# Designs tried in a protein design chat: miniprotein binders against q9h3h3. Part 60

Target 1, 235 residues: q9h3h3
Amino acid sequence: EDGFTAEHLAAEAMAADMDPWLVFDARTTPATELDAWLAKYPPSQVTRYGDPGSPNSEPVGWIAVYGQGYSPNSGDVQGLQAAWEALQTSGRPITPGTLRQLAITHHVLSGKWLMHLAPGFKLDHAWAGIARAVVEGQLQVAKVSPRAKEGGRQVICVYTDDFTDRLGVLEADSAIRAAGIKCLLTYKPDVYTYLGIYRANRWHLCPTLYESRFQLGGSARGSRVLDRANNVELT
Short names: E, the ipSAE of ESMFold2; O, the ipSAE of OpenDDE; V2, 0.75 times the mean of E and O plus 0.25 times the DockQ between their complexes.

## First folded at step 5 (miniprotein)

Design x7
Fold by ESMFold2-Fast, scan of step 5:
Structure x7 (fold): chain B 235 residues (1-235), chain A 84 residues (1-84)
Amino acid sequence: as target 1 above (235 residues)
Amino acid sequence: SPEEIREEIEELLEKAEELLEEAEELFKEGDPRKAKELLREVIKLLWEALRLAEKLGNRELLERAYELIRRAWELLLKLKELLK
């Protein structure tokens, strides 16, 4: 109840995907240019729909950093959607395991760690840390939302290639913490987003697989990770 | 009032569904640019409807918003593939 509604974020993300993105692409741009790019486009100042007083006069959907090894692979999303429709018609139980199997079958494996921060210095500092980790190869790809006219918190998304690879998901969490991030993180597979499954869905599925909390006095690399589905602490 | 908010949500959802159907037809007719423009408006309407429906706490309206968001997402993915 005290968190964000995933439904609001999903609706805004769909609109943002259709607008232009500001991208630092480490595959084609020298790493030495990153600091200047970050200074030019701090997410707390980049406006969603453009403003002559901001870094952008035109709409910006997302601000993104692509790592040197970034190779986009969304899998077979069309096949996933067709199989999902068939599953709903079949009368078979719709469970996290069934969705996981559909995702594996159609190679729709990506997922992301999400963090929500208010516009300001802390957001810009967090994004700079994440962006540097991406360019240095500790993370693969990340994006951050621009500042909405309505206000509210902004979201940083840090992607991993395979949500079924628990070690890879945990390694991304460790890299995020090593970059100086201390806020709450939640991990969501993209398969839920592609199927339009949100927090309060009719199938009672929880789209959040993991939750990470920073532990200041902890020796476990600075975070405690909870498996939300099984209510088991992994770190 | 709750009744006025409900009426506003229903109006937003009706407009979104109408524009979504138009966008789906334009995509089928081979006009992905116009379909994309309409889909942008659909997403704006759905975002407003979802925010109001959540404040109202009405399950029926939330489920209708989710269904339209799912359809909009499916069209968005098709447009992204086509416009590559």
Scores: ipSAE 0.104, ipTM 0.504, lowest interface PAE 5.4, mean pLDDT 84

Design x8
Fold by ESMFold2-Fast, scan of step 5:
Structure x8 (fold): chain B 235 residues (1-235), chain A 84 residues (1-84)
Amino acid sequence: as target 1 above (235 residues)
Amino acid sequence: SPEEIREEIEELLEKAEELLEEAEELFKEGDPRKAKELLMEVLKLLWEALRLAEKLGNRELLERAYELIRRAWELLLKLKELLK
C-alpha cells in the first residue's frame, strides 16, 4: 500500500499498544479454555473503541495470545533511539547493515510476520488457527487488531524473538502455513517500527526483510520465502 | 494551483507543530493520555502534509514534514514506554 498510509497504520498500531489488550495467556490459563475465549472475542466483532453491540464496551488495542514459554523482551529501546539520533547527526551512511548493528547492540531483536485480512469469518478462522498454534507451542506469541470504526482490513502479527535468526523466522512461517494460512505474509523487524522507518522513508530502507507466498506442494513448509534484502529465495 | 497547495501544506505544518508542542507539554505535565490523543492528531496532519508536499514536489516542505514526524515519533515512543 501507499507509503503514507503505511506510516499512518504504523502510528495507529503504536497507539493500540498503549490501550488495554484482551489476552489469552497460556502461561496461567488451561488450553481447554481457548475455544470459548476465541468464540467470545472474534476479531471481526471486537471494536477498537468499544460499542454496546460488540463483545467489548471499553476500548481494546489488541487481542493477543501468549504461549506457555513467552517471555517479553523489547531490549534497550531508549539506547537504540539515542544511537539512531547520533547516527543521523554523524553524517555516516544509514544502511540496513548499520541498522542491524544498532538493533543487535541494543538487543532490539524481535520481529513479526504480518498478514492483512478483511473483517469476517476468514479473519476469525485464521486467528483461531494462529491462536491454537501459539497455545500448542508451535508459535511464541501473536496478536490481532480489533475492528476499526471505518471498517478497514485487520492485521494478525506473529512474533519471533530474533529477526537475525533466519532459521527461527522460517520455522515461524512454516508453523503459520501448517495452521492453514494461505495469504501473503511479510516479515518486519521491530527495530524499524521503533525508529519510525516505513516503506516510504527518506533513507530508502526496506523495512520488509522477508516475504512468504503460499504454494501447494514443493517444500514441506508449504510456502516460498524470499529474502527481500538480498533478493534470494530461501525455500 | 501550486501556490494554493503550498499554502495548505504550510497551514498543516504550522498546526501540527503547535499541537505537537502542546502534546510535548502535556507529556511533561504528567498527562500522557491527552498527549497521546493530541499526538495522533499531529500525525494525521503530518501525513496529509507529506502527501501534498510530495505531489507538489517541494523538497523544503517535505523536509519540514519529516522533521516534525521525527519529533512526533520520538514522543510516541516515550508515551508507549510509559503507558505499556
Scores: ipSAE 0.195, ipTM 0.602, lowest interface PAE 4.5, mean pLDDT 85

Design x9 (at its last look DockQ between E and O 0.64; V2 from the best seeds 0.00; counts 0 for: pae E 2.8 > 1.5)
Fold by OpenDDE base, look of step 7:
Structure x9 (fold): chain B 235 residues (1-235), chain A 84 residues (1-84)
Amino acid sequence: as target 1 above (235 residues)
Amino acid sequence: SPEEIREEIEELLEKAEELLEEAEELFKEGDPRKAKELLMEVFKLLWEALRLAEKLGNRELLERAYELIRRAWELLLKLKELLK
């Protein structure tokens, strides 16, 4: 992946946020219907633009599952943006600590574990495991990108409410691993996405806070989580 | 050549700026969906320009690219808030 693939994917993801979503909401839909919904809308077959023969006829931005405890709260994104503009014009140094403080001040605290998988059975199986974990209350909310026309990798996003809560972030990693996911996970705060902080940014800020690698026979969590900012293992 | 790369970057930046201005106008005119589509192309151009500018090590071109990326992100956020 070139240095800007992550930026392209992030812009596409933001654009996809504006299109209709296929949602299973565990707050209003019985858990017993999840398997039928998963079978109806397998991520590997749902197409971004509603291609002929796909389960969807209309464009789909995301396929999502909301847990019973899910409450949408995006915080003050407008205030965050205004403060970010003011900070950039001030000439003050911009650090991960600065971004953390901005996020706290404006209550933009959400973050997500990300996994990228090729379209197919492995993706659909991974998604089904995550969706079950959400409906069972082990995770709060997750989404998966639909299949692109070009057949690129799809992304599963598993959210946590607060990227500053290390315990909550680690608990979500554990739940993802318990669902049978063995691939590389990266954790990104949403504030970094909102502020356009990607791999290549003028401030040389790393948009990834944590990296999780699956480990056989090691920790009770089944993964090693690295704090990328401090280069310290947390598990 | 470095000169050819510079020219390519400048062309990308110019095109990106033109399209960004058009997207900003479309947003003001009340066509946010079309603005969004155009803005996605703006980002592609700007990231390519940034890649090449990093390769060239040209600070001026990097700063221009970063500024346009900033403006593009501001518009994208406005669009997101409007279209969610």
Scores: ipSAE 0.442, ipTM 0.801, lowest interface PAE 1.0, mean pLDDT 89
Fold by ESMFold2, look of step 7:
Structure x9 (fold): chain B 235 residues (1-235), chain A 84 residues (1-84)
Amino acid sequence: as target 1 above (235 residues)
Amino acid sequence: SPEEIREEIEELLEKAEELLEEAEELFKEGDPRKAKELLMEVFKLLWEALRLAEKLGNRELLERAYELIRRAWELLLKLKELLK
C-alpha cells in the first residue's frame, strides 16, 4: 500500500465501482431498519471479495447509503473526457481554472469529502454516524470501502452536488462534524476522478480543493476549513 | 546498477503493454469482467515501472509509462460505462 501511487489507488477504487454494492436506500427502505443493517454490515467486517467469516458471501465494491432526496447526476462525462483529450492536444495551459471550466461546461459538478480510517471500531462508529446523518436528511449520499484483503485504511466518501457551491460544501462539512467525526477531511471534485488526475499527476495539479481540520474552541461546528487552491481559510 | 534497473523497467513496460492489449481484446470480445481483472494487473506493473523510471530520472521511460497508464485508464473508464 505504501508502494501504490495515487493513480493506482484511484484505479482500484474505480474497479470497485464496477462490483456489487451493499446499499441502504432510504427512498425504498424504512429508516427504522437502518440500525439493524448497520449492525449486519460493519465496514470493518464486510470484505472486498466475500472472505470466509464475513457477513457478505459475494464480492462487494462499496457499502452505500442513499438519502431520501438523493438524485444521482454524473453529468456529461463522455463530453468531459473528449474535451480533456482536445485540451491536451491544443497546447493550452492546464490549470485548476481549466479543470473548473471543463467541469462547469459538462455539468460534472459533484464532489466528495473523504476520510481515511483504519479498520475497527473507530471506522464502524464513524460510518454509522454518517449513515444516520444521510437517512435523517443532513447529508445526501455516502459510501465506504469494504475491508481489503491486505488490510490498511478504508475510505468514507460523503458526496455533495456541486463543488462550486462553497456554502453547500461547508454545510456538508458541518453535518459530518455534527455526526462526531474529528479526523482530517479532504474534498475532491469528481472531475479530477473522471480524468484520472490524482496526487502524483504529470501536471502537478492538486486534486484536493478543501481541507477540513477539527479543532476544539474553533467555529461553532469545530472546523477549520482551508481552500487549498487559493491558500485561503474559509472559517 | 543503472543498466540493470533500465532493463527491469523495459521488461515491466513490455509485459504491461502485452497485458493491456489482451485486456483491450477481451473488452472487444465482450468479456469486460475478465478485461477488468487483467487491467488491474496492468496497473500493478505500470506503477512499479513508473517508480523505477522516476528513480533513474529517465524521461523516455517515464513518458512511455505515462502513455500506457493513460491507455489503461481509458479502458478502465470504458469498462465502467459498459458495466454501469
Scores: ipSAE 0.379, ipTM 0.697, lowest interface PAE 2.8, mean pLDDT 86
Fold by ESMFold2-Fast, scan of step 5:
Structure x9 (fold): chain B 235 residues (1-235), chain A 84 residues (1-84)
Amino acid sequence: as target 1 above (235 residues)
Amino acid sequence: SPEEIREEIEELLEKAEELLEEAEELFKEGDPRKAKELLMEVFKLLWEALRLAEKLGNRELLERAYELIRRAWELLLKLKELLK
């Protein structure tokens, strides 16, 4: 029934990139306006394809917040794809290291922490916390999916500039936790998204680089981050 | 029966390939919105084919599904760049 839900959701997410976005851009909009914007566009109520009874009558692909220091750099995605096609036809090994090298060569370095939540108060509360952290400068940029007819859960994506910068990835995890987020987080580099690397990929690659779990143990509290590529605990 | 499932997979793959070729032509001819609509239908057909091929344990059909998914993903990336 839902054996390929991850791949289906991935293709839907890329399709959403091509539809209009609702954006709070802290580079041009005062932080004081954020709370009103969040109240106007709660992700549990914004519909993917528009509905006169929702906050939007037209399709919305994503709801996003850009931090004041956000400077997007997607790299050379076309060059990455050409190199990927060449790699596949060459018979050379396809490994996490090879993909990392392609990403570095073509400057496709961004990545994201992902969290999946059911529509409702908890999702809207989590998104508000993330959005405030972005506007306050603790995170760079984030987006959340609108409510779709076919999917049960919505996704919040929190981006970092460089998935090879381990410290930066971990700092983003800490900021997400400081915002009150306690659910499972997984980290995926955008290069994997562009190349279609998901759970059931042909090359049997792990579809995420990091996993973060909120832990309460004795007097110590915080997240535990696992490096999936090297199978090493970082925290 | 296994033979009936095999026929179903082949029908899904054939329809997906036809729609994918149509989507590729629409993209080339300057109708990216229609290309996107067909491409999303292609993915739905291919994921059902992949699920059935995996359940059947047929490597040839599984590999055919993966090849078409690769082509569909390539077109999706081109559409994303165009419709940014």
Scores: ipSAE 0.207, ipTM 0.593, lowest interface PAE 3.7, mean pLDDT 84
OpenDDE base, second read of step 6: ipSAE 0.387; ipTM 0.780
ESMFold2 (binder alone), look of step 7: mean pLDDT 88; pTM 0.870

Design y1 (at its last look DockQ between E and O 0.10; V2 from the best seeds 0.00; counts 0 for: pae E 2.2 > 1.5, placed apart)
Fold by ESMFold2, look of step 7:
Structure y1 (fold): chain B 235 residues (1-235), chain A 84 residues (1-84)
Amino acid sequence: as target 1 above (235 residues)
Amino acid sequence: SPELIRKKIEMLLKWAEILLKDAEELFKEGDPEKAKELLEFVLRLLEMAIELAEKLGNEELLKRAEELIERAEELLRKLEELLK
């Protein structure tokens, strides 16, 4: 049921990371060029493998927008992975605190808000709003998957630079909502992805740290955010 | 470009093998539903690896993927019988 769809998307994401990306980089491209770029490459029309008639002639793994202040830093992923392997053989308990500490120690702190939308106007409109928020500085960096299959959902990822900075994560949620996004958002630290820890994992860990649901009468952020680890509402 | 495709296949096979071992351990621990969910992920990684290995024309990588598929399908058969 829901599991097989999530696995398909996760596997595709692993492969997509290594393929070419279509990037609007605000650090080197004037903001006034964004609207033309969005019109040329709507995510519902950009195909994963460069199908005839699509705006892209070559395979595309991701469509991305980098903000003016974007500073790429994946941290010490190799050291993280080595420490994780050593921990598994140590006999020590594996807990969410273990993952948090490994991420801090190795500076693998990024994470992302995720939303899933069907191809079409709603997806393209949501992406355009997110992309503008990134170029205008309300968000740092975002990406969206290309069209892979008819009727298949696509994903928009909005990154934050430190999942342990709860205020920063909540500020990103607020900026997403201010861009007009009303669907369910889930937040996943990148440490889980780099260690190969998915929904079905040996340690029964939950890779989703936060959920955000839009509400009309809520806080200034316009959402209700749940901390999945402690089952406590943050807003 | 061929070198990038080769690295991509190797990455897919690496993770497929790691996750297959995890699925096999989940099965041994008595969690066949999670094992099956993880195994479906493994099979999708292997499907992509095979498609790329055929495109590259690399028989060594294709044989590695086929070996992992056989292990995955054997586990899948055991899981389907158990959950039947």
Scores: ipSAE 0.528, ipTM 0.805, lowest interface PAE 2.2, mean pLDDT 87
Fold by ESMFold2-Fast, scan of step 5:
Structure y1 (fold): chain B 235 residues (1-235), chain A 84 residues (1-84)
Amino acid sequence: as target 1 above (235 residues)
Amino acid sequence: SPELIRKKIEMLLKWAEILLKDAEELFKEGDPEKAKELLEFVLRLLEMAIELAEKLGNEELLKRAEELIERAEELLRKLEELLK
């Protein structure tokens, strides 16, 4: 949150990725086991660094659900990082368009819808809905952060395979809404995460590309989606 | 990739050093509880760096991590004495 430096946020993200994950992998685990797994590991109770009184005694970086058809493709992250270093050294402008081109060149195309919720029943219920949608094939993969020692909001990330594919991004939004999610959603391409672009980034870039708001009596999807970069409604 | 692992270690050490400096400043400014919390996180970053450096067999990176741990442990001793 506010008061964290960009370096602290980047370090937290890397530490979470490196710590053990609690994973329900629908490729190897029967769907009938999901409800028991969700009951055992509600994200409001799973602690980031472990606690004998919580479901985990050891650190947990992320709680994740992989769909049956999930096939991760991170692209050429090594090439992306080398090109990023060269771009920064060149003194050339760093813009959303430049980063988009870098991502396309190195096939780093995945992205994610983000939702931030306070620890509690609403978070656990939202995560259960998302997890079921993943296992049932409406979404590909999702993860949720564990409870921080100091409290604060937790984040659910719902991934899509190509942030440049507007229809795919919108289809994921529709599936999230169909799962009963009504909170604000924002969409962030993974290229921004790999390059350390967060709220307090040095290049003053908006860290998200799309925004989705729940709308009663609106479209059939129940949401209004805005392209933040181009300031245009995607409907 | 050994090069990706090396870059990850370099980044962990860079952040650990920056955040350790921040923890030292918090201690000097009279916020020992926040300093200890940040220091515990720094120690975790350094443990990750050590594990990777040992696996990579890079003695220079391992030495850098060990030097930061010694500095962190000195601050930890002061904080534990103060906070009890």
Scores: ipSAE 0.361, ipTM 0.786, lowest interface PAE 2.7, mean pLDDT 86
Fold by OpenDDE base, look of step 7:
Structure y1 (fold): chain B 235 residues (1-235), chain A 84 residues (1-84)
Amino acid sequence: as target 1 above (235 residues)
Amino acid sequence: SPELIRKKIEMLLKWAEILLKDAEELFKEGDPEKAKELLEFVLRLLEMAIELAEKLGNEELLKRAEELIERAEELLRKLEELLK
């Protein structure tokens, strides 16, 4: 991390969400075109601001793949934000339980598995595996950050519909592992993103609910998933 | 929705203001290169805020964004002079 504050990371996340996305939508595009699309826009070569010689001439916030079952329902994000502002003003303690209740109340339940990879073949290969899993219906939606100017690590996000559904979260982990991904995974609810709760936030909230570590020769899932809030293994 | 756009603008302005202060502090601490990088990002955030504020027709938010831009541009000029 470039030593920037939690606020910088929050601002960059917002900017990336607002910039144009490169999207493969399996609902409207034949699956047979995926390989050509992946070859055209390898994440390691797509640049955040459209640098000379990159596949993109314009800024790109994210590269994304939408599965057949993908529905862009983010819930009541406006109500969530209003309730969050009111909560901060109230002076009431803010806990992970508080955020969970806010998320449930406003139906903002999406979450994501995150993996961080250096630019290069391993990243592009990982992304291709995830993209195929999405198009094949094993995953619903995924995105990857473009290459930063500094050449830092890129992030792949694999979404689930409900961070409170432990089974769904674990199934997504299994699908990611089946796609050949062996790196560390962390799971974050989107509610934390929408509220600007990143690392080193003033409330000392851990935005990561789960951690997945790859296990050779282990369980059918090929990973161990830790509930970080309770320090309990789920697998 | 208009309300979502308003909230996005407010968040952009909030982050821009915080990061602008951080850039000012970096400048005072003698790291003008990092301050410049951060300031360029602040200006981008503010441009996005202006675009949304114009779309929304919110003069108050537009004015706040413009004030922050002026402050950021002034700091950028100082940084560029130092880095020559």
Scores: ipSAE 0.488, ipTM 0.853, lowest interface PAE 0.9, mean pLDDT 89
OpenDDE base, second read of step 6: ipSAE 0.460; ipTM 0.845
ESMFold2 (binder alone), look of step 7: mean pLDDT 88; pTM 0.857

Design y10
Fold by ESMFold2-Fast, scan of step 5:
Structure y10 (fold): chain B 235 residues (1-235), chain A 84 residues (1-84)
Amino acid sequence: as target 1 above (235 residues)
Amino acid sequence: SPERIRKFIEMLLKWAEILLKDAEELFKEGDPEKAKELLEFVLRLLEMAIELAEKLGNEELLKRAEELIERAEELLRKLEELLK
């Protein structure tokens, strides 16, 4: 059953990526139009497969905001996948270090901070804060899932361009906190996503590299970041 | 990758076919409530397979999924008549 659930998550993610996206692109759209766009497409109301009673009548895979300086670089994903298949057939040990090496070699370096929130005002408010930070240049790019027909939590993904750049990952965390976000955040490199490695994988790899927890009135950052893979506090 | 999506669709279709046969047997054994519950799950698997096959553009997988959903809908019709 666990295996089937993981396959379902992979298929749903691929389907969402293939469906149309609702995008606010700050590279071509004035920042003054953002508030109207956010009011038109609150993620708690945008439905995954469309509904006459929602903002969309057609399917929507993701709702995204691109920053002014956003320049996508997915690297050599095809080369990464080929190298991964070769590694699996080679009999060599599969470790976090080996995956990191493959990602670096093929320039598949992007990663993301994830937050999961129930549909409603808090989700819409959190997304608006993140979207404004992206348009203002404090974050590079972000997306949020639409509401699924079966319900459940929605996810906001805030991307960084290089998961091996620890400072860059921490700077993104700080910007998220400065936007007023207080929930638990987890960080996942896209290399794990491209290779289909989820929580329950046969190599016992942890696809989550970092966790960020909000801390009231303590640190100037407002959060504590844990290196999940090595179980070491970074802040 | 398209190949990974194809393999996943094949897995969904294989499981749907096995579970659909189980639902048909439950119907024959006089357990229509359990047959309906299992059939509803089968229909969800097939809907997912159809959507993915359409996006992938794989006509063979789409046709196979459509054949299974037709068979599932026929059983659903019989169950609805029996349970009302």
Scores: ipSAE 0.000, ipTM 0.122, lowest interface PAE 19.9, mean pLDDT 82

Design y11
Fold by ESMFold2-Fast, scan of step 5:
Structure y11 (fold): chain B 235 residues (1-235), chain A 84 residues (1-84)
Amino acid sequence: as target 1 above (235 residues)
Amino acid sequence: SPERIRKRIEMLLKWAEILLKDAEELFKEGDPEKAKELLEFVLRLLEMAIELAEKLGNEELLKRAEELIERAEELLRKLEELLK
């Protein structure tokens, strides 16, 4: 049941990428304007397709904050997809290691920490904390889904440049925890998204690489991070 | 814009087709529970594509979505028989 919900949210994300985004871009906008922008566009109130009673009258796919140093690099997605088709027809085993090699070869390295929260105060508070961390330079870029007409959980995505850089992935987790976030986090490399690796994939791969759980009184970072592919603790 | 909606429908249909093929393979490989989970995702993508194609009034895209739904419904019938 939970896997179906996660894949339903992934389908919504695919559609949302094509619609307009509400963006606070710290590369061109003073940091002092962030609090007013967050108050104007709380994610629990911004509607997916627009409504006269919401902050938006027009469709919104994503609400995003870009950090001052943000520089997007998608890599060679076309080459990645061609190599993936060849791999599938080759009969070779498809494993996390094989996908990692394809990603490195084609420089498709970005990934994201995901958190799912119900619409309401806790979502808006969590997003505000993440947005401030981005503008302050502790995180690079983040986005949050608007409220769907059908309801359901919304997703906050916090991106890192390189999923193979464990230190960078762990530093992002630490910054998320420092922002006051205590819910379950999972990390998905964008290569899995481009290749359609979801919970019910035919190769029985775990759809995420890392999992972070908040730990009371444990680590200095406030969380335990697990490498789900190798079942190894990283913290 | 109509152009943006068209591209969104094309993207949804592309992924529905890829994931439907994966669901068909899961069924053939003897994992009907995972095939059903993935098929439910596919059906949601197709539902969204049809709604947008109807709104756009694009008969070509609507026909493509309907062909994929027919294929998905065939797999659904097989899964319902197996998972009785």
Scores: ipSAE 0.100, ipTM 0.565, lowest interface PAE 6.7, mean pLDDT 85

Design y12
Fold by ESMFold2-Fast, scan of step 5:
Structure y12 (fold): chain B 235 residues (1-235), chain A 84 residues (1-84)
Amino acid sequence: as target 1 above (235 residues)
Amino acid sequence: SPERIRKKIELLLKWAEILLKDAEELFKEGDPEKAKELLEFVLRLLEMAIELAEKLGNEELLKRAEELIERAEELLRKLEELLK
């Protein structure tokens, strides 16, 4: 993370999206084939740029699982980007509220829960749990990054249809926790990804909207979800 | 959409140029290993831009990508000699 700029992170994200994906598509593939697919493509072993010693010899941008009811809708990303350029040249304030309005206007509503894990058994096990939840219908769609050459943490992304639907976002968090995930989760709307809002953005915007921390003790169960923009505990 | 593809190429070229400048600065500052890592990534971005520009048939964007790849390859030659 040290030495990565917003531009570098945005460029890496675009490159990953443009490279081939390894996909288990439950809309066309029987659920009984999932375990074999997960064994063939554990994310800790799939390499970003290919390696004859790994499961892939060619570049892989993402490893993804599509749920049976998955229906992709990216909205009007082109219109969003044009409006973003107009906003930047207008001199008007760039805030979470203005980005939210751009997203609504252009129907770019999807978002994702993010978890970062080191390569290894724990990552592979977490991904398998998420993938099964997607195929079983508790989650809609998810993807995980392949292993980078420098060996940093990998990211699992679990998508929801509408980042403005707080209940839907919280329901996805609950499903992730039910799948056995205990690590820190943060929620990022795809509009931020399309516009290059990352940790080192020039507008000093928090790159995520929500944070979820696992909680288990005495009678307390589940997770604590914080609205980061408003500094309000939701659970 | 041709306009959507053109926008992607322009964004790839913009990031490639920014990161190429960063790689050149890392080389000057005495960090050739990090410069090479970044430069290899820049070359991948430029290859993507070239493939899209060829698909689009846009000679201006293709020329811009080729100019950046020539500059990137020159830095790569220097880095490979230094890191032998």
Scores: ipSAE 0.201, ipTM 0.666, lowest interface PAE 4.6, mean pLDDT 86

